# Designs tried in a protein design chat: VHH binders against q9fdx1. Part 29

Target 1, 300 residues: q9fdx1
Amino acid sequence: MEEDGSDWGGLAPEILINIISRLTIQELWTGPMFVQKSWLTVCRDPYLWSIFDLEPWFDSYPESTHLWSPEFEQKVDLMLRSVVDWSEGGLTKIRVRHCSDHALSYAADRCPNLQVLAIRSSPNVTDASMTKIAFRCRSLKELDISYCHEISHDTLVMIGRNCPNLRILKRNLMDWSSRHIGSVPTEYLDACPQDGDTEADAIGKHMINLEHLEIQFSRLSVKGLASICEGCPKLEYLDLFGCVHLSSRDITSNVSRLKWLKEVKKPDVYVPRSGDVAQTERYGHWRLYDERFDIQAMRI
Short names: E, the ipSAE of ESMFold2; O, the ipSAE of OpenDDE; V2, 0.75 times the mean of E and O plus 0.25 times the DockQ between their complexes.

## First folded at step 18 (VHH)

Design V1 (framework vhh_6fv0_2; at its last look DockQ between E and O 0.71; V2 from the best seeds 0.00; counts 0 for: pae E 7.1 > 2)
Fold by OpenDDE, look of step 19:
Parts: structure tokens; sequence; C-alpha cells
Structure V1 (fold): chain B 300 residues (1-300), chain A 125 residues (1-125)
């Protein structure tokens, strides 16, 4: 059987680009990019790298402790940096997980036209790189910083002040009850220092054009919710799932101020009475509630 | 034939230094990220360091950070690992390896497709 080694090396670059443009990122990185140098050059065409989206792959892959390893983070960083280089400033969307300041700072400096940034589950993204994003990526329309524990309310303030076109913000916290247990490092789960009301205030004060807000499992109080509802009058979508400090009454009374609200996701968990749960407690402390309370009994 | 060959290992005292080399042949060396990994007796393979294709980016395991330096000379098809302030726990067979992305897409944090025979590093007083 003559291995028909069809030397694809003779394809015109234009044809090759057309073919490659139809491939997924995974397919590119497991095939054409490593065939030969000439193919790599074609794969690096800026036309191919206006969008970098790994979410489809992440969604197809189960949560694993390996994804939270430094080695995996390194790979993501390397990939992102490469894409940033190849894009030659034309990158408008970045959707990744488990990246660090190393890659994000690099992107911030080189992607002035960035409109979408999703960096879910990036434990080593801090205010340092996010501040750069705020100042350098002023065209930002969508930001997902869910499960990023090293990003603070200061970043939210900076983003609000510098990104007037922001319409979508996702700042979800991890569900302490079941979804992340065993896959996410316990140290990371325990280290979540987020203040729900402080972040809510930042959002309400600085993100007036926000249309979509997700703050699942936030510890914000009715005061924080009021700040958001007052400050973000254009909200169409509000996700308050898992916000255990908000009662139905609190939600109804405050969201009524939002004239354009189309959908609100409400908490479906027990709302503790004032005094039952300290609002300023660390995320790690919330994990202890799983031990003390029957989660099923806490369903509303 | 794709080949990696490590050298430079030996016996050193604690606090001493070694410089490992890895000679690459049979492939475009400047095309690949390269790894150093090590295996101590009765232990699994441990990642030590990564260097990008151009040498512009370097990464280190926490255990060797500040003590080890990875570098490469693409003109010579050679990978290097400068090891300073060696500790007994650094004793291992050291391997250079070529990076593979296949394992990444399978959800594994570390992938390599080619590895040398290794060079032994012994740290003893």
Amino acid sequence: as target 1 above (300 residues)
Amino acid sequence: QVQLQESGGGLVQPGGSLRLSCAASGFDFDYYYMYWVRQAPEKGLEWVSTISDSGGDTYYADSVKGRFTVSRDNAKNTLYLQMNSLKPEDAAQYYCARESWEEFWQGTPFGMDVRGQGTQVTVSS
C-alpha cells in the first residue's frame, strides 16, 4: 500500500487559509500547525485570529483538578500569547479559562480593540493585569471574570470608569454546595475574599450602561442590590441565583425599578434570617454550611 | 530520526552547580517548545522547566524556581539547564523532551512526544 504521502505542501496559501479557517482551534493545534513551517506560517495569518475562543472545548471537557494545575495554566498562557502575536492587534474576542497575569497583561498591551474578555476560573489573574485591561481595552463590551478570586472591586471600578461600552458583566462565584467539590482545589475555594456589597456598589456607581449582569452566589445584601438597581437602569438580565442573603421580597422591591428588565433569576436556596449568617464571612466559611445544613432542605 | 541526547550530569555536592545539555537532531528544533523533566528514584516523572521555541518564555517548577535556568541555542540545536544551589532532593535522572499539544486537548496538563535517554544527577556530600 503505497502510503500516498500526498505532499499537501504544494497547496497555494490562499487555498490553505480557506481550509484552515474551517477548522477548530483544537484541530489547528493538533494538525496543520505542526505539519511543516510553511503551514505554520499560514496558520498564523492574522485573518484567522480575530477571535480566540476556547469555551467550546472547555464546555466539552469535564471539570478536573488537572485544569487547575500550573502546567495547564502555562499551556493556556502560551497559547493565548501566541494568538495575540498572530492577531497583530486584530484580536477582538478572548474566551479562555485558567490563564494568568502573564498572558493577560501581554494581551492588554497588544489588543486595543478587544470587545469580549472571558477568563473564567483564572486563579492567578489579579488586579494588576485587569487594570491594564481596563485602561488599554476601552472598547470592552463583555467581561466574564467568574470564579476569579484574585480580582477585586477595584478592578470593577476601573473597568466601569474606562469601559463605557460594557454591556455584559459576569461575576459569578462558585457554588460551595456540590458542583466544584473534588475538582477545584480546596485552597482556592477557601480563599475567596469577595465582598458582595462592595462589588455591587462598584457596579452600580460605574457601570451605568450594563444590560446583562450575573452575580451568582454573591453575598450581596439588599443594600447591594439596591445600589445595582439604582445605578444600572438599563439592566435587561439579572442573575441572582444562589444569592442567599436576598429574600424574594427584597428582590421584587428593588428590581421593580428596572424598567427594561426582561429576566431575573432568583435564588432558589434558603435565605437565612438576619444574624444567622455573617455577611462578611469568607467563601471558605460557606463551605461549612454544607456540613451543617441539609442542602435539600434549603431549597426554596 | 528524531533524537534528543542529554549530557552534563554527574556527582555534585550540595550547593554545587551543574549544567545540562540536550542535543536535538532529526527535527526542526526551533519549531518546538522544550521541556526538562526529571525522575527521582521511586518517584514519578516531575516537570522541571519549559522554554518556548524562541526562548523568550521560560517556566519553572516551584521546587527549582530561582535556582535553575533553562535556555536554548537554536543555531546549535541545543537545550540547556543551568542548575545552581543543588539540593539532595534534586538528585534524579534528567530528561529533555519535546512538547506535544495532543495531551493538552485531552485535558492533561503536560505532554511530550520525544524524550532523551536522560542524564543522571547525583547530589551527595
Scores: ipSAE 0.462, ipTM 0.711, lowest interface PAE 1.0, mean pLDDT 86
Fold by ESMFold2, look of step 18:
Structure V1 (fold): chain B 300 residues (1-300), chain A 125 residues (1-125)
Amino acid sequence: as target 1 above (300 residues)
Amino acid sequence: QVQLQESGGGLVQPGGSLRLSCAASGFDFDYYYMYWVRQAPEKGLEWVSTISDSGGDTYYADSVKGRFTVSRDNAKNTLYLQMNSLKPEDAAQYYCARESWEEFWQGTPFGMDVRGQGTQVTVSS
């Protein structure tokens, strides 16, 4: 589309696509999409939108209460919906945080070729949208539902039954690397799932092809670990950091059957000596995250 | 010069209806998502509704879903908010606003760069 030869908006579409394909999501959404309508048409070309990945921006952005607001969630949902539309069914990888059931349901209906879904820290994603993902996105190979406390073991069952190609599952319950603990809403902390054995059983029973599992800060017992090790013989990587109810002996005795295991991260969390063991309280995982516990409290 | 001007506010009984309008000028209206936001006395801005550039997709805050309908007429550069079943909690100054991803990436609550002067909605007993 050419209006005149000297106009930046008159560049040939092939040249614009090459330039635009090298931009970050933030750069694209800040500038080229708003120069004029001809640039917008090129920015919406489906070949540009096989991957939508906001994790680099989130990794650089300070934690704040703003991220947990309905307004922020709506904007993430809007971005995701727009990319779903522009991809015209070609979207294969989504990595976002703080989205909702509404955006995921929309994506499930329109992205049958989805292979990677990461939705870390999405408090308004529930089993409702995840059930649609399980039924509609059967090519899924990687799922990260870390810090999504409204998702239950039912999602793990549905994903395991319907997504036979799943090789990577991340279900971490506490973000130990977070720099701003006080920014996370108290009511969200209260929602953290505490029944690790039920989730572990769902994984072991239904995810036979799993190669990589992260369940940091799960409250699973040795029973749950045994279920995973018996049911997931192809595991190459197992991250048990912060799993306070597992000893090194529990791990050694149960992972010995895993022929392909290349790496296991141990629970390395020290429980402080007190008359009331804080790790069993409603906020147990988050109190281990509290910087007032020294490094020795983090190793067992 | 980018301008937005709201109108249509007034005094309404509980359960009544109002239709707000927002006239836009100075930019390509059909290029932008548009917002309705509101502010009650001594409170912060509250998002009410979003509408896509074509008008084909609409989003609502839970507090107004099923009662409010956002629409737009791109030929007239005008945004509308039909408010039905009004409650005392809906009393506020209502603003239309243009979406800004630049403001969003800087961390503002709504990611908007232009809004009008607002129109007052009052709900009485």
Scores: ipSAE 0.123, ipTM 0.538, lowest interface PAE 4.9, mean pLDDT 80
ESMFold2 (binder alone), look of step 18: mean pLDDT 82; pTM 0.826
OpenDDE, look of step 18: ipSAE 0.454; ipTM 0.709
ESMFold2, look of step 19: ipSAE 0.014; ipTM 0.431
ESMFold2 (binder alone), look of step 19: mean pLDDT 82; pTM 0.830

Design V2 (framework vhh_6fv0_2; at its last look DockQ between E and O 0.40; V2 from the best seeds 0.00; counts 0 for: pae E 8.9 > 2)
Fold by OpenDDE, look of step 18:
Structure V2 (fold): chain B 300 residues (1-300), chain A 125 residues (1-125)
Amino acid sequence: as target 1 above (300 residues)
Amino acid sequence: QVQLQESGGGLVQPGGSLRLSCAASGFDFDWYYMYWVRQAPEKGLEWVSTISDSGGDTYYADSVKGRFTVSRDNAKNTLYLQMNSLKPEDAAQYYCARESWEEFWQGTPFGMDVRGQGTQVTVSS
């Protein structure tokens, strides 16, 4: 940090808080937090840390293999744990990617007022930490555990039983975007959960207040869909994109039971032409689709 | 001037132990997470261990987990690495480094802005 000669050291803490409150998380970690001890203290004020949201940064940053490294995960974990400490129990929203049980368990024990938890693309978040979340964070309203392949249906049951205020669940299993091509580890993709109906049953039985559900690329059958539609009567939004085991008839017949439904995303998937087969093979579960489904029927 | 200086390296037999030290100067040591990294001949830089600013949190590479212990004394501005059950594969130049977040925001998994000159660890029978 070039000592720009401006003695900022004389600012009243209240003024500094006001200024800092306008900064992004990135700006805080690259500047004011390391200027001087007084600034650090202000940057750690619990007032600043009721919300921890890294999604804007992730959205702006191109997908890279480095994001899936253990080292990057560690950094995210460290950051999250620090924020948890600084929040002094006041943290209500966490939106991160690539965190692990290490940070999430820590948060679960210390954030009883958590209402939003988004932990997309966290391969090392397992039932161990998520069970803690279920029991400790009972005020949870929004949960995004998309692309978290180590979370089981058992944990979904626990969440449903312990988080009665849950309104939004995102449990997408695959991100079929051009951004992930070549960047996501194959091992992670291959670990995608395959028991769609079991998860669907968990949701239908225990998450009766859901208004928003995303289960992209789930392998649920018409039976699973029926369970969801019967068990979640308040659903307003249902995303079934990539659910290749569901027919249009299956969807129409079951979603008609949902009186408040406003929008349904259908399982329309684009299957690349034969020349791009190599890309489809990268996703272990897609290999199963190739064998069981007529690829031609999946062309939009 | 910000400076890190490693010491404690040497020759040890397999199964032996060493304790490395890193003396920090020129900055608020207790504000920073610190790293141990190592570089073996003809290999790239390898992360070994991380310790939080307060010393409350420690992290280890799988290759050294259960054998190495990182610690720090903030009053003395010193970082430590206790290495037990040393293996030939542990032979490397060991560096202490200060955490940097700037690289993190650029998508680099490990950011460090200051690193010492290193201390050599040799493991041979």
Scores: ipSAE 0.446, ipTM 0.724, lowest interface PAE 1.2, mean pLDDT 85
Fold by ESMFold2, look of step 18:
Structure V2 (fold): chain B 300 residues (1-300), chain A 125 residues (1-125)
Amino acid sequence: as target 1 above (300 residues)
Amino acid sequence: QVQLQESGGGLVQPGGSLRLSCAASGFDFDWYYMYWVRQAPEKGLEWVSTISDSGGDTYYADSVKGRFTVSRDNAKNTLYLQMNSLKPEDAAQYYCARESWEEFWQGTPFGMDVRGQGTQVTVSS
């Protein structure tokens, strides 16, 4: 299909934008951008780029080691930089994986109205770019930094202090059991943060308006949970799946004060079948066994 | 048939300059973002620079920023890389590439269409 000079009345730019706006990012970059130059110009119109969301593609794409390569990271970074430019400051939602500090620093400088940032599994994002995000993107409502091992509690402090509208935080960690072997680089698994109570304290002290929290596989203790429950009274959803240091009693006693809480996902652990174990392991085994018997009692 | 042909490489002393060219044919050159990438013998492909379809926006890897300048002449279907203050670590085979979102969405690294043989840049000690 070719654009011609007699056809402008049938192909008003607003109509073309509406058609193109219904395409996925993949469809957009594999089809209409190569039809003719007039379509290419419309595909880069700032109106189309208030949202940049690659999660549907990532959800449909099988996990593989090439997603963790520096080369793939550079592709995501370049794509994000292009969309930032095309948006002309209008970008409000970013959902990607495997980006780096380079692209996020660039976006922080140019997208002051950012409301959603999801950057799952981005091993080369650090506190450096996240500090810029906190300071420059103060309208942030949702942050997902799950599986970002180079981000520390300092980011949580800076985001909490500077982004008072934050309602959703996702800070899930990898299952540090063997369930992720093969698809994720071993060094990445080994770098997984171990300081759950420090992060929990930062959340409890600085994120009073939080409504939704996910911290799967955090190693927080009951002290960290108490800090969150005392500091985040508006919580409606709390995901503690894989938080092996929390018991049913720990959870029940601390979440009872959260009057808006609608759902708690509890640590769902399996206890290995019989074998001789140390006395310390037996006490832990008994506790996990007890939780397995009454997993439904942890839900509200 | 898409064709990219790199030229302008050679031997240079540290601190010297080279200008690389990339002649493009078989596609609508002015529709595409273009890239420079390089490959050292012990490493995979490394992104160097990006230029928008109009030439109005340019991007550089941190290792080359301030020393390299990418440009394009859409009337001649030619991409350029001016390399100044060359360092031994810049020695590599240099390739131009057009953006290829078909390759990206099929899961290949970079999503870039590298078709030429490249041009060698050597920086003597």
Scores: ipSAE 0.012, ipTM 0.362, lowest interface PAE 8.9, mean pLDDT 77
ESMFold2 (binder alone), look of step 18: mean pLDDT 81; pTM 0.818

Design V3 (framework vhh_6fv0_2; at its last look DockQ between E and O 0.03; V2 from the best seeds 0.00; counts 0 for: pae E 10.8 > 2, placed apart)
Fold by ESMFold2, look of step 18:
Structure V3 (fold): chain B 300 residues (1-300), chain A 125 residues (1-125)
Amino acid sequence: as target 1 above (300 residues)
Amino acid sequence: QVQLQESGGGLVQPGGSLRLSCAASGFTFDYYYMYWVRQAPEKGLEWVSTISDSGGDTYYADSVKGRFTVSRDNAKNTLYLQMNSLKPEDAAQYYCAREDWEEFWQGTPFGMDVRGQGTQVTVSS
């Protein structure tokens, strides 16, 4: 048995660590930990857990109603908490969806070297845990709070003041590409933040080092855009897709002061006209968003 | 009231085939990854296969790869294991299990919830 060169349990620990470090999170949880107790010890090695990234799994997984369940949220929270423990303070990157304040508060207390936090579509993350992140994870360079509708401008203020290295902020409010809007709870859509100028002001006043900003479907006006352009002189990328209250003239007149700007995504949203049953069915998901985001009035 | 009921075991000759079933109830079946494990006399549990919640991803122990196929029917809350080219070393009590992240964090080796009586597979020479 020990003489078989293909026996996973017969490999030297250093070789096992190298093999395991190349595996995806899914491969780690479905294979190596079930072979032998020595693999379990290696899989909990802190060196393996500097990065916890579930986005490849989420990108390949169809959005469905069970992803929005308390049971799934608890599963994500438990995974994140366990990785936090196994990392022993070494986590630098977290990319998940559908986590809660519980897991983020736990991570904030234990991961002072965190540089990347992406928590897309996490309806039970609020300013409470994000305030802890801001005060405890001061090395943060990238924050993605897209589709986190219980987070307010207060988080943006706290992050901006306490995380001077922040270069990338993603705060998109609607996923235009989603085919599964019917799986998203109505209460979640109703909670969507609508105060775009207040958030823009927080960004402009406190995030001087931003290089990349995404605020798709923000309701900011030209006043909010001006605040961002005045306060974030290092911007290289600005995503304004779906920002229905900005005209092309508003954008041109304000971004001209951004010397380093390489790309601007303009608010260019097509909304089909009603009246044709086939047309309305093809674009029906826009009806749900139009009530909440006023996209029917969109002009570039 | 989580229940897992294995069936489909029996006696086969070497090279034969069997199809095991696992009927699940008391939980939302398509929410969970599912596993097949087996136990031969005087041995511990051995992992056999894993299938994702949707059924789109499957994984196998090296000892069964190419001979066994795991599948699931989420409409019928049923997990399957098609076993082909059976060998004497495949003789064991076979169990299905669902993922159990809470039990894993409490110190079990595999994070698997084995609850059924299993189904016996015997391969005669």
Scores: ipSAE 0.005, ipTM 0.342, lowest interface PAE 10.8, mean pLDDT 77
Fold by OpenDDE, look of step 18:
Structure V3 (fold): chain B 300 residues (1-300), chain A 125 residues (1-125)
Amino acid sequence: as target 1 above (300 residues)
Amino acid sequence: QVQLQESGGGLVQPGGSLRLSCAASGFTFDYYYMYWVRQAPEKGLEWVSTISDSGGDTYYADSVKGRFTVSRDNAKNTLYLQMNSLKPEDAAQYYCAREDWEEFWQGTPFGMDVRGQGTQVTVSS
């Protein structure tokens, strides 16, 4: 704590708590936490750490290759583990990116009341930690494991079996946003899971209370879709964007079974012009588009 | 003034061991994560190890994992790096560094704001 000669040391604890409670996570980690011991104590109050949400920061920050570095991952892990400690078991929501098994395993053991887990773009989150999450965090209501290529269908089964309150699942496999073009490591993209029907079966068989499902760019077939529609009768939202193995007919015929469905996103994908073919090959899914879709018809 | 001073470097044979120390002053040591980094001749700065403020969490580069151990004594304001099974590739100037979270929020992978003068490690037969 750099004793900055600032007269801030004289603030009553109650005032300090009030001020600190209004600060963003970024502000807390770059200022008050390092002022003095009393401030640090307040900043680490369990009351402040029932929710750990870095999504606003990620959304505001441009995509960079640095975010995919091991060093950055380490920082996220460190932050998450610290927050888990400070929360003293009271952590209910975690929204992060680029974390690893190191942090998630730690959280799984110490956050029994976790209701929301969003860990998109975490290449080093595997079945090892997510299985722990399934068994230890049984109050889970929302799960976002989009772009986590090391999570298998087996883990999805475990989550379904152990988390009966799960209502929202996001399992998108590719981020098609313009922001990610060129910034995502090729090795990571190549590791994209290919067994769409197996995952679909896991979801349909074990996640019967789902209301919101996102499975963008899944390679599931009509069989997989049927499994989901049969097994998840409470679905209100279904995102099938980029699911190239599904026809419009397939979708219409199967989603008609969902009585509560409010919105379905269809596999309408923009295929870039021939000059961007090199970039399209970067995504294993684009090979499927070439086979099923007339590129000319998809030119917007 | 914030200061870090590394020591403990020297010449060692392959397979040998060294223990580096870093003395911290001018700031509250136990509030900061600390790093070890190294720079070999004609190479860039390489991350070696990180330790949390309490010392409860440690991280290592793959190149040193299983051979190096980072620790700290907060009562003494001192950071340590035990280096075992040293290899020629470990020869470098070693620095301790204090973490700067501001750099993290700027998207920089290494959030270091202060480092010492370093201590030289040479590994040769």
Scores: ipSAE 0.551, ipTM 0.804, lowest interface PAE 1.0, mean pLDDT 85
ESMFold2 (binder alone), look of step 18: mean pLDDT 81; pTM 0.826

Design V4 (framework vhh_6fv0_2; at its last look DockQ between E and O 0.63; V2 from the best seeds 0.00; counts 0 for: pae E 4.2 > 2, grease 27.5 > 24.2, SAP .694 > .668)
Fold by ESMFold2, look of step 18:
Structure V4 (fold): chain B 300 residues (1-300), chain A 125 residues (1-125)
Amino acid sequence: as target 1 above (300 residues)
Amino acid sequence: QVQLQESGGGLVQPGGSLRLSCAASGFDFDYYYMYWVRQAPEKGLEWVSTISDSGGDTYYADSVKGRFTVSRDNAKNTLYLQMNSLKPEDAAQYYCARESWLEFWQGTPFGMDVRGQGTQVTVSS
């Protein structure tokens, strides 16, 4: 049988790079890299690997319990390490889920020009690899550590001190009531960090240039919110959805002095007249309201 | 036509050693990461070890780290697993598997292509 590469293997590398650069990562990894050796060499060209972004695939992929397995994590780690190698230090943007300290430590040592790091839902990333990221990847402009429950406030301090260009921080946590969504492992939901004020204080003290902050379902109090608003005067976007310990008045009082603020997402609070937003999230909101109502109305 | 053939299993006493082999044919062996997996009675398939296409990177399950060593000889299209300090818990049918990035992108738990009959490792005491 004639080689698949006989039609494509004779093309000049410049033409192959142009063709390959138009492919998604999934297309690249399911076909051209395994067609023939000339394609494999071109697919590993550092020019192609300034960005490694799996979020489009994750967004389209059905949630499943196997995504939370160690075996899946190992595969993501292997892909990331390969791209780090192929980039030869040129990688500037990483967006993955379910990676670990092994891959991040590897990337931290080799990608000093990293500007974007998003590692959503990575339960085996800890302060160890994040400390290396903070020290070695000082050009960071965006960090997403949402649902990374082994990362503590220490990472936020280290990132804030060492990455002065940070503009975007996403540190969303899981909703404790999301146990009705069967794809997320219960052990992962149960491990959710509880110390929102310490994280808020780290953000307020060290991230003066922050423009966009997401801390959904943080347990911060108004004290933590005040720290953020005092320390992050350039905030344009603030997402406080699910921050159950903040009232609308607490938020209004503290954010009013943020002169660049364009949008605030407030905690989901029951409204008796119920709008479309309230109706679409009524189950979770109503449960919280019922618990508050029982506590306040039936106690002396 | 992809074929994987495991060998080298047998009966050993606790603390003993075995060396497993996996002969590969029908594909370009040196293009693929390779795996060792095992299945004990009444258990599901358990990942044991991974080795990169060149052999330069190796990975191990926590239960075997420090005791097992994976290696490959790309000139002979053969994968190896050196198993030292064997425990009763290591008794299982051992399989080699080829990397399957297509199965990974389709969302299978391992993303692996297991095709051999396996080789039995038994640890008696």
Scores: ipSAE 0.116, ipTM 0.537, lowest interface PAE 4.2, mean pLDDT 80
Fold by OpenDDE, look of step 18:
Structure V4 (fold): chain B 300 residues (1-300), chain A 125 residues (1-125)
Amino acid sequence: as target 1 above (300 residues)
Amino acid sequence: QVQLQESGGGLVQPGGSLRLSCAASGFDFDYYYMYWVRQAPEKGLEWVSTISDSGGDTYYADSVKGRFTVSRDNAKNTLYLQMNSLKPEDAAQYYCARESWLEFWQGTPFGMDVRGQGTQVTVSS
């Protein structure tokens, strides 16, 4: 039985593009891209690479220590660099995790039309690459740098100064989801930025068009919150989950200044019972929860 | 059929040098990133180095950076690893591996999908 290797090579490029455009990123990278050279060429069409979004995959993939390995980071970097090349400057959205300065610097130099950058959980993204992003990607509208502990308030200032169209900022500092417990390296958790008020000041002073702000587990004080509320009058969404240095009174008094505010997420963190002491030591901010929150009151 | 064949391994003294080769066949070699990975006894597979399809970009594990050099000859379908200043910790079975995006999507380490039989590197005084 001569396996009639259906010479898919005979399909017109236009037809192939149409077919390929219907595929998920995963399907594209695991199938057609590696069938033959002609298919690879079609799969690299710039039309296909205006958006690079791996979030659906990450959401479906179980958390593991492997995701935090240098090898995995390299793989993500290589993918991102490839996509940047294939896009020929047309890339407008990047949503990835676990990338490094290597890939982001590369992207910054080649993606002037970038509007969305989400790079959550990227421990080796630093001010070096993010400063480049600030200067080169001035059309940025959405930025997610959650759990990127090597990005400083200085970079936030640069982003604010150079990206006037920024509307969404996600700067969450800790992922408390039960799914990540034990999978995140301790060293990374220990590197969490501690200067919440300085970051808050940067946001309030330089991001005046912000509509959506997430700063979960920030150590900002009432002063920092005041700076944000004064400086970002267009805020519609504010997530203060895990901000243990803010009282309900502090929040109410300051957010009342925001005329367009639709939703505020308040600090409502489950304090693990005394038996999970080992985990509480890992997050210096949990000590603050013990002092301020009666464990009995947080019975969700 | 995709085939990778490693060679050049052997016994070397600490501080010595070896050059590994990998002969590739059965696929368009010049379109793939290539990897070197190694496995020491009772250890898992460890990534060593990556080289881009054109050879323009090279990457190294921290453990071998400055000592190892990856290169390729696309005309000969051959991948190379120059290993200098070898240490006892470098002793392992070394594998040549082809780029596989399946590794990413499946969450497996580099070199798990398409690799050769390997070549043994021993470092002993």
Scores: ipSAE 0.332, ipTM 0.643, lowest interface PAE 1.2, mean pLDDT 84
ESMFold2 (binder alone), look of step 18: mean pLDDT 82; pTM 0.835

